# Miniprotein binders against b1l550: the designs that were tried, part 269

Target 1, 279 residues: b1l550
Amino acid sequence: MRLPEELLERARDIHSEAPSHRIKLDRVGSFGLKVPVEFKGFLLLAEADVWVSLPEGRRGVDLSRQVEAIYELSNPPKDPFSLCREAAISLLEKLNYADSSGVSIRFDAPLQDGESLKYYGVEISSIASDEIINKIRVEILGMTACPCTAELIRAYKSSEIAATHTQRSLGILEVSTKAEHPDPDKLASIIERAMSSPLRTYTKRPDEGGLVIRSLSNARLAEDVVREMIHLFLEEFGHLPEDTHILAAVRSMESVHMHDIYAERSFSLDEIRKEISSH
Below, E stands for the ipSAE of ESMFold2; O stands for the ipSAE of OpenDDE; V2 stands for 0.75 times the mean of E and O plus 0.25 times the DockQ between their complexes.

## First folded at step 21 (miniprotein)

Design gb23 (at its last read DockQ between E and O 0.98; V2 from the best seeds 0.86)
Fold by ESMFold2, fold request of step 23:
Structure gb23 (fold): chain B 279 residues (1-279), chain A 89 residues (1-89)
Amino acid sequence: as target 1 above (279 residues)
Amino acid sequence: SEFTVEAEINGVRIRIVVTVNGREIRIVVTIEKDGRRIRFMYVIVDPEKLAKYLEEIERIIKLFGVDPEEVKRLIEEVRRMIEEILERL
């Protein structure tokens, strides 16, 4: 049912009123929207959040207007990174009482894996005020092989086993920058190359054997995986602004323990360059 | 090399600062409308991406409700100046 339009003339505009408590709000918006995006030729249904700040003198946000803004920009479906950056600016321009806006978009990114597909997690955001900060988080699973156990087994004088424990490890790269979002495939590649071996959607027995051999030939401590991520990141993305902030992390689901191992390093590009150049 | 292009279209002031250093192209865009200023940037190291990001900048400027043909001419001028610099390198 649609109500008569003439009621708008008689009703108070609740949103434009002053609130009873004059308190600024940082994020007021619509969370969990489903928006179509196009990524590498795939049409995906992404989850999106949109918000703006609310000044202390305004009671409410025009929520339907902000939802309309992102849906207008998502038709036809387009690159999620462009959508994210454009929507953040559009929200700030259209809701002129706000001093900041934000958009986040989450999806699983497809990645070719032989004759099949695998995927990795992507979350991006753009926060606009007088400047725009773009953030991307990529998470992808890989395989790690413990070098400590491998060395103990190798050193065992009468050992018949060339082995170690292997497990899935979740690699994480998170980048916050004033420049455009980094390419997620490059971030995922950095994470996978830092691991002992990538994971496969499926394998036949010879391929499975190859994964194990690759892992044993490339056994790494969690600490070494994080260090390698940082090294590879600097090689690929050293061109980003000096105040770009990065988090590199690994959560390893250790097959021989009831608990996980975690390693992490946060840094800005300026900070890490000074650290490396001092050695 | 560095150049600046400035325009005012329908009361919206636009400033685009481009810095070319070898293969790296930095584009800083500032848009001002009704006293509010927004600044954003791109750091392009893959020349194949240049056209894509210039098209995005064009779309962003158009969000401010300005004459789309004037925005198109502004972006084409920026493209020509970048290409001229790259050809001299």
Scores: ipSAE 0.797, ipTM 0.933, lowest interface PAE 1.0, mean pLDDT 91
Fold by OpenDDE base, last read:
Structure gb23 (fold): chain B 279 residues (1-279), chain A 89 residues (1-89)
Amino acid sequence: as target 1 above (279 residues)
Amino acid sequence: SEFTVEAEINGVRIRIVVTVNGREIRIVVTIEKDGRRIRFMYVIVDPEKLAKYLEEIERIIKLFGVDPEEVKRLIEEVRRMIEEILERL
């Protein structure tokens, strides 16, 4: 049922009215939208949040216009990174009473693993005001082998390659920058390379044995993983603006404990460069 | 090498500052409309991605209700100038 147009003309514009309390809101929008995106030749259904700020003198946000803005840009489906940046700007332009806007998009990124697929998690955002800040969070599972246990076993058995406990570990890189979103595949690769080994969706017998041997030969603490992630990140993304902020983290789902081991470092590019140069 | 391209299209002021340092192309775009300013940046280290990001910049500028043909010309000018710099390297 659609209301007759004549009734709409009689209705007050509630959104444009003065609020009972003149308070600015930081974010007002629609959360949990589903939008199609194209990523590396895959058509994916992503989750999206869209919002704008609300000035103190306006009761409400035109939410329908926000939703229309992102869907207009989503048809045809496009790169989620471009969509994020374009939508944030579009929101700010279309809702001119707002001083800031934002878009967040979440999806699982496909990653080729031979004839199969693996994936990593992606969460991106773009916040538009006088400047645009782009944020990306990449999460990918890998495998770690514990060097401490390996050393204990080596001491006990005098073996060249010592057995040790292995576990899945979640590596995290979060980057906030005034540049475009860093390449997610490169970020995922950094995380995988920082671990003892990558995970595989499918392994043949020779590959499985080799994967485990590699992990044992490349045993790493959670701390080692984070430090390696930072090192590799600087090599690949050192060209980003100096004020770019990074979170490098690992959550190791330790197989011998009921709890996870977590390590992180937050830093800006300028900060970490000064730290490294001082040694 | 650095250059600036400026245009005013339908009351929208557009400034594009390009800095080329070796293989790195930095593009800073500033759009001013109705007293509002928006600035955003690209840092391109892969020349193959230049076309993609120029196309994105073109799309973004069009969001401000400017003449699409004028925007196209502006972006083509920027492209040409970048290519000229890259050819000299």
Scores: ipSAE 0.846, ipTM 0.947, lowest interface PAE 0.6, mean pLDDT 93
ESMFold2, look of step 21: ipSAE 0.771; ipTM 0.928
ESMFold2 (binder alone), look of step 21: mean pLDDT 84; pTM 0.836
OpenDDE base, look of step 21: ipSAE 0.842; ipTM 0.945
ESMFold2, look of step 22: ipSAE 0.793; ipTM 0.932
ESMFold2 (binder alone), look of step 22: mean pLDDT 85; pTM 0.840
OpenDDE base, look of step 22: ipSAE 0.836; ipTM 0.943
ESMFold2, fold request of step 23: ipSAE 0.793, 0.791; ipTM 0.932, 0.932
ESMFold2 (binder alone), fold request of step 23: mean pLDDT 84, 85, 85; pTM 0.836, 0.844, 0.840
OpenDDE base, fold request of step 23: ipSAE 0.834, 0.839, 0.834; ipTM 0.943, 0.945, 0.943
ESMFold2, last read: ipSAE 0.773, 0.784, 0.782; ipTM 0.927, 0.930, 0.929
ESMFold2 (binder alone), last read: mean pLDDT 85, 85, 85; pTM 0.843, 0.846, 0.840
OpenDDE base, last read: ipSAE 0.842, 0.838; ipTM 0.946, 0.945

Design gb3 (at its last look DockQ between E and O 0.96; V2 from the best seeds 0.83)
Fold by OpenDDE base, look of step 21:
Structure gb3 (fold): chain B 279 residues (1-279), chain A 89 residues (1-89)
Amino acid sequence: as target 1 above (279 residues)
Amino acid sequence: SEFTVEAEINGVRIRIEVTVNGREIRITVTIEKDGRRIRFMYVITDPEKLAYYLEEIERIIKLFGVDPEEVKRLIEEVRRLIEEILERL
């Protein structure tokens, strides 16, 4: 049942009223929206959060207007990066009482793996105020082989390629910048290249053997993986603003233990450059 | 090489600052409307992607309710100036 529109003239605008407590809120919005996006020729249904700040003198946010802002920009479907940036700005324009806005979009990105697909996780966000900050988080699984166990077995059996335990490891790159969102495929590639080997959706016997041999021949600690991720990141994305902030991390799901090994480094581009140049 | 293009369209002030250093194009856009300022930036290392980001800037400016033809002209001017710089490199 749709209520008569004439009731709007008689009803108080609850959202515009003064609140009982004059307190500013940082984020008010709709979380868990589903929006279509186009990514590398795929039409994906992404999860989205949209929000704005609320001044102390306003009781509530016009939530319908927030939802309209992102869906207007989502038809026709476009790339999630442009959508994120445009929507964040649109929110501020449409909700002029807000001094800040934000959009977050999450999806699994398809990645070609021969005739099959693998994927990596993506979460992008844009926060708008007097300036816009863009954030991207990429997560992809790879494989690591332990160099310590390999060395022990090598010493014991005198084999060129020593057996060792292997495990799945989750690599994470999170970038926050005043520039546009970095290319997620490049970020995923950095993570994969930093590990002992990539994962495959399916393998034929020779390919599987080759994948394992590659991993064994490129055994890396979780610490090695993080350092390699940082190195490769600097090579690919060193052109980003100096105040760009990065989190590089690995969670290794150790196959010989019930627990995971975790390693991370948080840094700005200017900070890490100074660190590396001092050696 | 660097340049700045400024325009006022329907009460909206737009500043586009461009710096070209080799193959790197840095674009900073500032939009001012009704006392509010928004600034955002692109760092483009692939010239083939320039059109993509200029189109985005055009769409963003249009969000502020400005004349679309004036915005189009502004972006075309920026494109032209960038291309002129790139041709000299």
Scores: ipSAE 0.846, ipTM 0.946, lowest interface PAE 0.6, mean pLDDT 93
Fold by ESMFold2, look of step 21:
Structure gb3 (fold): chain B 279 residues (1-279), chain A 89 residues (1-89)
Amino acid sequence: as target 1 above (279 residues)
Amino acid sequence: SEFTVEAEINGVRIRIEVTVNGREIRITVTIEKDGRRIRFMYVITDPEKLAYYLEEIERIIKLFGVDPEEVKRLIEEVRRLIEEILERL
């Protein structure tokens, strides 16, 4: 049964009332929305969160307008980055009592891997107020080879075999900027190139051998993977605004240990340039 | 090269500031409605993506409930000016 629309004229607008406790809220929203997105020709099912700030003088948020803001923009499915930025602004415009809005979108991004596909994790957000801050986090697995063990084995005079332990490592780049979101494929590429070798969905024996040889020839400490990620990031994205903030990290799932190794560095572009130019 | 285009459409003030330096195109958009100001920017290093971001800017401005034909004309003017600068390179 649908209630008569004229009741809206007679009922109190609960959301626009003042609350009994006049306390502003930072995030009030709808979380876990499923939205279709189009990414590089793929139709993906993404998960989205939308929110706004709520001033101390307003009791509630019209949640249907929040959902409307993102779903109107998501049909037909489009690029998740454009959707994220547009939805953040739409929320702020539609909910004019808010002084800020936010949108987060999460999906697994397909990446061509020979004749097959692999995937890496992407989470983006846009937070709008008098300015817009765009954030992207990319996570992708790669292979690392230990240089310490490789050097020990190389020094062993009875062995002519190059060897070391190799393992899966999770690389992370997180970028927060006033400019548009960086291209996630470029971030994923930076992470993979910083590692000893990429991981494949499957390999035939000659290809598998090639990956192992590549990793042995490019053995790196977790610390050096992070440093290389930063170097490569600056080459590709040094043009971004000076106050752009980056986190570069790697978690190495050491094949010979029961525990992981972790390394990270966070910085602004302004900060890292001063650091590098001082040496 | 630099230029600024301003418009007021249905009480919404729009300012688009563009800087072109080689292949780098910086676009800053400021939208003001009812005393609220929103500012966002793009740093486009691939000229092939210019149309994509200009179309996004057009869609964003239309979210403010303004005449879509006037927004389209504004964005077409910005595109024309950028393309003129790029053709001189």
Scores: ipSAE 0.727, ipTM 0.913, lowest interface PAE 1.2, mean pLDDT 88
ESMFold2 (binder alone), look of step 21: mean pLDDT 86; pTM 0.854

Design gb4 (at its last look DockQ between E and O 0.97; V2 from the best seeds 0.82)
Fold by ESMFold2, look of step 21:
Structure gb4 (fold): chain B 279 residues (1-279), chain A 89 residues (1-89)
Amino acid sequence: as target 1 above (279 residues)
Amino acid sequence: SEFTVEAEINGVRIRIEVTVNGREIRITVTIEKDGRRIRFMYVITDPEKLAMYLEEIERIIKLFGVDPEEVKRLIEEVRRLIEEILERL
């Protein structure tokens, strides 16, 4: 049911009033919106959050304008990164009382895996004020092989067995920068290359053997996986602004232990370069 | 190489600063409307993506309610200048 339009003339504009308690709010918005996006030729259903800051003198946010801003930009479906950046700026322009805006978009990204697809997690955000801060988080599973067990088996004098245990490990790269979002496929590739071997959606027995052999050749501690992720990140993305912030982490789901192993490092590009150059 | 293009369209000031260094193209866009300033940037290392980001910049500027044809001409001028610099390399 559509209400009579003449009511608009009599109704108070609740949102533009001053609140009883003059307290600024950091994030007021709509969360869990479903938006279509196009990623590298795939049409995906993403989940989006949109928000703005609310000054102490304004009672409410024009929520319908927030929702319209992202939906208008998402029709027809387009690249989620462009959508994220454009929507954040659009929100700030349309809701001129806000001093900041934000958009988050989450989706599972397809990645070619032989003759099939696998997926990895992507969450992007853009926060607009007098500058734009773009953040991306990528999570992808890989395989790691224990170097401690490999060394014990190697030291067995009567045996020429090359073996160790392997496990699934979740690699995480999170980047916050003033430049455009890094390509998530490149971030996923960095994580996989840092591990002992990639995980496959489907393998046949000869391919499974190859993955195990690769894992043995690249046995790494969780700590060294994180270090390798950082090294590879710097090679690929060292061009980003110096105040770009990165979190590199791995959670290893150890096959012979009752608990996970976790390693992480956060840093700015400026910070890590100074650290490396001092050695 | 570097250049700056400035325009004022319907009371909105736009400044596009470009630095080209080998394969790296840095574009910083500053938009000012009604005393509010917003600045964003791109660090393009794949020149094949240049057109995509310039189109995004065009769409962003148009969000400020300015003449679309003047924005289009501004962006085409920026594209031309970048391509001329890249051709010399």
Scores: ipSAE 0.706, ipTM 0.910, lowest interface PAE 1.3, mean pLDDT 87
Fold by OpenDDE base, look of step 21:
Structure gb4 (fold): chain B 279 residues (1-279), chain A 89 residues (1-89)
Amino acid sequence: as target 1 above (279 residues)
Amino acid sequence: SEFTVEAEINGVRIRIEVTVNGREIRITVTIEKDGRRIRFMYVITDPEKLAMYLEEIERIIKLFGVDPEEVKRLIEEVRRLIEEILERL
């Protein structure tokens, strides 16, 4: 049953009323929306959060307008990065009482792996005010081989390829920039290249053997992985604004321990360039 | 090389600042409407993606309720000017 529209004339606009306490809110919105996006020829259902600021003199946000804003832009489905940026701006335009807006979109990005698919996690956001800041977080699993154990075994058995423990490791790159979102595939590639080896969804026995040998031949500490990620990032994305902020991290699910090893570095492009140039 | 294109369409002021350094194209867009300013930027290293980002800028400007034909003309001017610079390199 739809209520008669005439009731709207008689009903108070609760959202536009003055609140009992005049306090500004930073974020008010709808979280856990599902929006279709197109990514590299795949139609994906992504999770989305949309929000705006609320001034002290307004009781509530027009939440329906927020939802409309993102869904209008989502039909037909489009690139999630463009959607994120456009939606953030659209929110500010449609909800003119807000001084800031934000959109977050989360999905698993497909990555071709031979005739199969693997994936990496993507979380993007755009925060709009007087300026727009774009943020992307990419997470992808790889494999690491421990160089310390390898060295011990090498010393013991004098083998050309020393056995060592291997584990899955989660690599993370988070980038916040005034530019557009960096290419997620490139970010994922950086992470994979920083690992001992990539993971494969499907392997034949010879391929599996080769993958393990590659990992053993490229044994890396978690610390090595993070440093390599930073190095590769600078080579690929050194053109970004100097105030671009990066988090490079790895979580290694160590196979010989009950706990994980974690390493990270947070930096701006200008800061890290100065650090490297000083050596 | 750098240039700035400015337009006022239906009371919306638009500034597009472009800097070309080698193969890098930096585009900064400023939109002003009803006393509000929004600024955003692109750093394009692949010229093949230029068209895509210009189309996005066009869509964004249209969100402000401006005449679509005037916006189209503005973006085409920006495109032309960038292409002229790229041809000289």
Scores: ipSAE 0.834, ipTM 0.942, lowest interface PAE 0.6, mean pLDDT 93
ESMFold2 (binder alone), look of step 21: mean pLDDT 86; pTM 0.849

Design gb5 (at its last look DockQ between E and O 0.98; V2 from the best seeds 0.85)
Fold by OpenDDE base, look of step 21:
Structure gb5 (fold): chain B 279 residues (1-279), chain A 89 residues (1-89)
Amino acid sequence: as target 1 above (279 residues)
Amino acid sequence: SEFTVEAEINGVRIRIEVTVNGREIKITVTIEKDGRRIRFMYVITDPEKLAKYLEEIERIIKLFGVDPEEVKRLIEEVRRLIEEILERL
């Protein structure tokens, strides 16, 4: 049942009223929306959050208009990065009382793995005000082999390929920039290359053996992984603005311990370049 | 090489600043409407992606309710100027 439209003429516009307390809010919006996106030929259902700031003199946000803004841009489905940037700007235009807006979109990105698929996690955001800042977080699992245990086993048995414990490790790259969102596949590739080996969804026996041998021959500490991620990132994305901020991290699910090993470095491109040049 | 294209379309002021350094194209867009300013930027290292981002810029400008044909002309001018620079390199 739809209420008569004539009621709108008699009803107070609650959202436009002055609040009881004149306080600005930083973010008001709809969280947990589902929006279709197109990514590398895949149609995906992504989770989205949309919000705007609310001035002190306005009681509420036009939430329906926020939802309309992102869905208008989502039909037909498009690249989630373009959608994110466009939607953030659209929100500011449509809700002119807001001085800032934001959009966040989360999805699992498909990655071809032979005849199968693997994936990495993506969370992107765009924050719009006088300027737009784009943020991307990529998470992908890889495998690490411990070099310390390998060295102990090598010393004990004098094996050419020393046995060691292996584990799944989650690599994380988070980038905040005034430029467009960095290529997520490239970020995922950096993380995988920084690990001892990638994971495979499907392996034949010879392939599985080769994967493990590769890991053992490329044993890395969690610290090594983070440093390698940073190195590879600088090679690929050194063209980004100097004020671009990066978080490189790894969480290793150590197979010999009940706890995880974690390592991270946060930095700006300017900062890290100065650090490296000093050596 | 650098250039700036400016236009006012239906009361919306648009500035597109382009810097070309080798194969890197930096595009900074500033849109001003009703006393509000929004600035955003692209750093393009693959020339093949230029078309994609120019199309996005076009779509973004259209969000401000400006004449689509005028926006199209503006973007084509920017495209032309970039291509001219790239041909000289």
Scores: ipSAE 0.839, ipTM 0.944, lowest interface PAE 0.6, mean pLDDT 93
Fold by ESMFold2, look of step 22:
Structure gb5 (fold): chain B 279 residues (1-279), chain A 89 residues (1-89)
Amino acid sequence: as target 1 above (279 residues)
Amino acid sequence: SEFTVEAEINGVRIRIEVTVNGREIKITVTIEKDGRRIRFMYVITDPEKLAKYLEEIERIIKLFGVDPEEVKRLIEEVRRLIEEILERL
């Protein structure tokens, strides 16, 4: 049942009232929305968060207009990056009392893996005010092999067979920029190329052995995986604005330890270039 | 090469600044309505993506409730000018 629309003229507009305590809020929104997106020919169900700032003089946000902003842009399903950027701007236009808006969208991106698929994590956001800042985080699992243990075993056994502990490692690239979101497949590729070997959805025993041998032949410290990620990132995305901010990180689930190893570097493009050029 | 296209459609002012340096195309869009200004940019290194981002810019401008045919003509003018610059390269 739909209530009579003439009641709107008689009811208080609670959202537009002043609050009892005049305090600005930074993020007021709807979190955990399910939105359809189209990515590389796949129809995916993504999770989205939408928010706006709320000035000190306004009691509430028009939450239905927030949901409307992203829902109407997501029907029919479209590219999640375009959706994210467009929805952030739409929120500011629809809720003109806000000084800023934000949208985040998370989905699992499919990646061809032989005759099967694997997936990696993608989270994007767009924060709009007088300018738009776009952020993307990509997370993908790979394999690392410890070079220190490999050298110790070589010295002890003196055989040609390299042996060491191998483990799954989570590679992370996070980019915040005024330009459009970087291509997530390129970010995922950078992470995988920096590691000792990629992981597969499944392998038969001969293929599994090959992956392990490849990782042993390309043993890398977690620190050097991060350094390689940065090098490859600069090669691919060095054209982005100089104030673009990057986080490169690896979390290694070390198979011989009770704990994980973590390495991370945050930088802007102008910072890292000055650092490299000084050596 | 560098150019700027400016238009006012239904009280919304739109400024599109384009810089073409070899294979790199920088597009900066500024939209002003009712005293609020929003500015965003693209740094396109793959010219095959140009059409995609111009279509996105068109959709974004339309969010401001302006005449869609005038927006379409504005975007086509920008595309034509970029295409002329790229043709000389």
Scores: ipSAE 0.775, ipTM 0.928, lowest interface PAE 1.0, mean pLDDT 89
ESMFold2, look of step 21: ipSAE 0.769; ipTM 0.926
ESMFold2 (binder alone), look of step 21: mean pLDDT 85; pTM 0.842
ESMFold2 (binder alone), look of step 22: mean pLDDT 85; pTM 0.841
OpenDDE base, look of step 22: ipSAE 0.832; ipTM 0.942

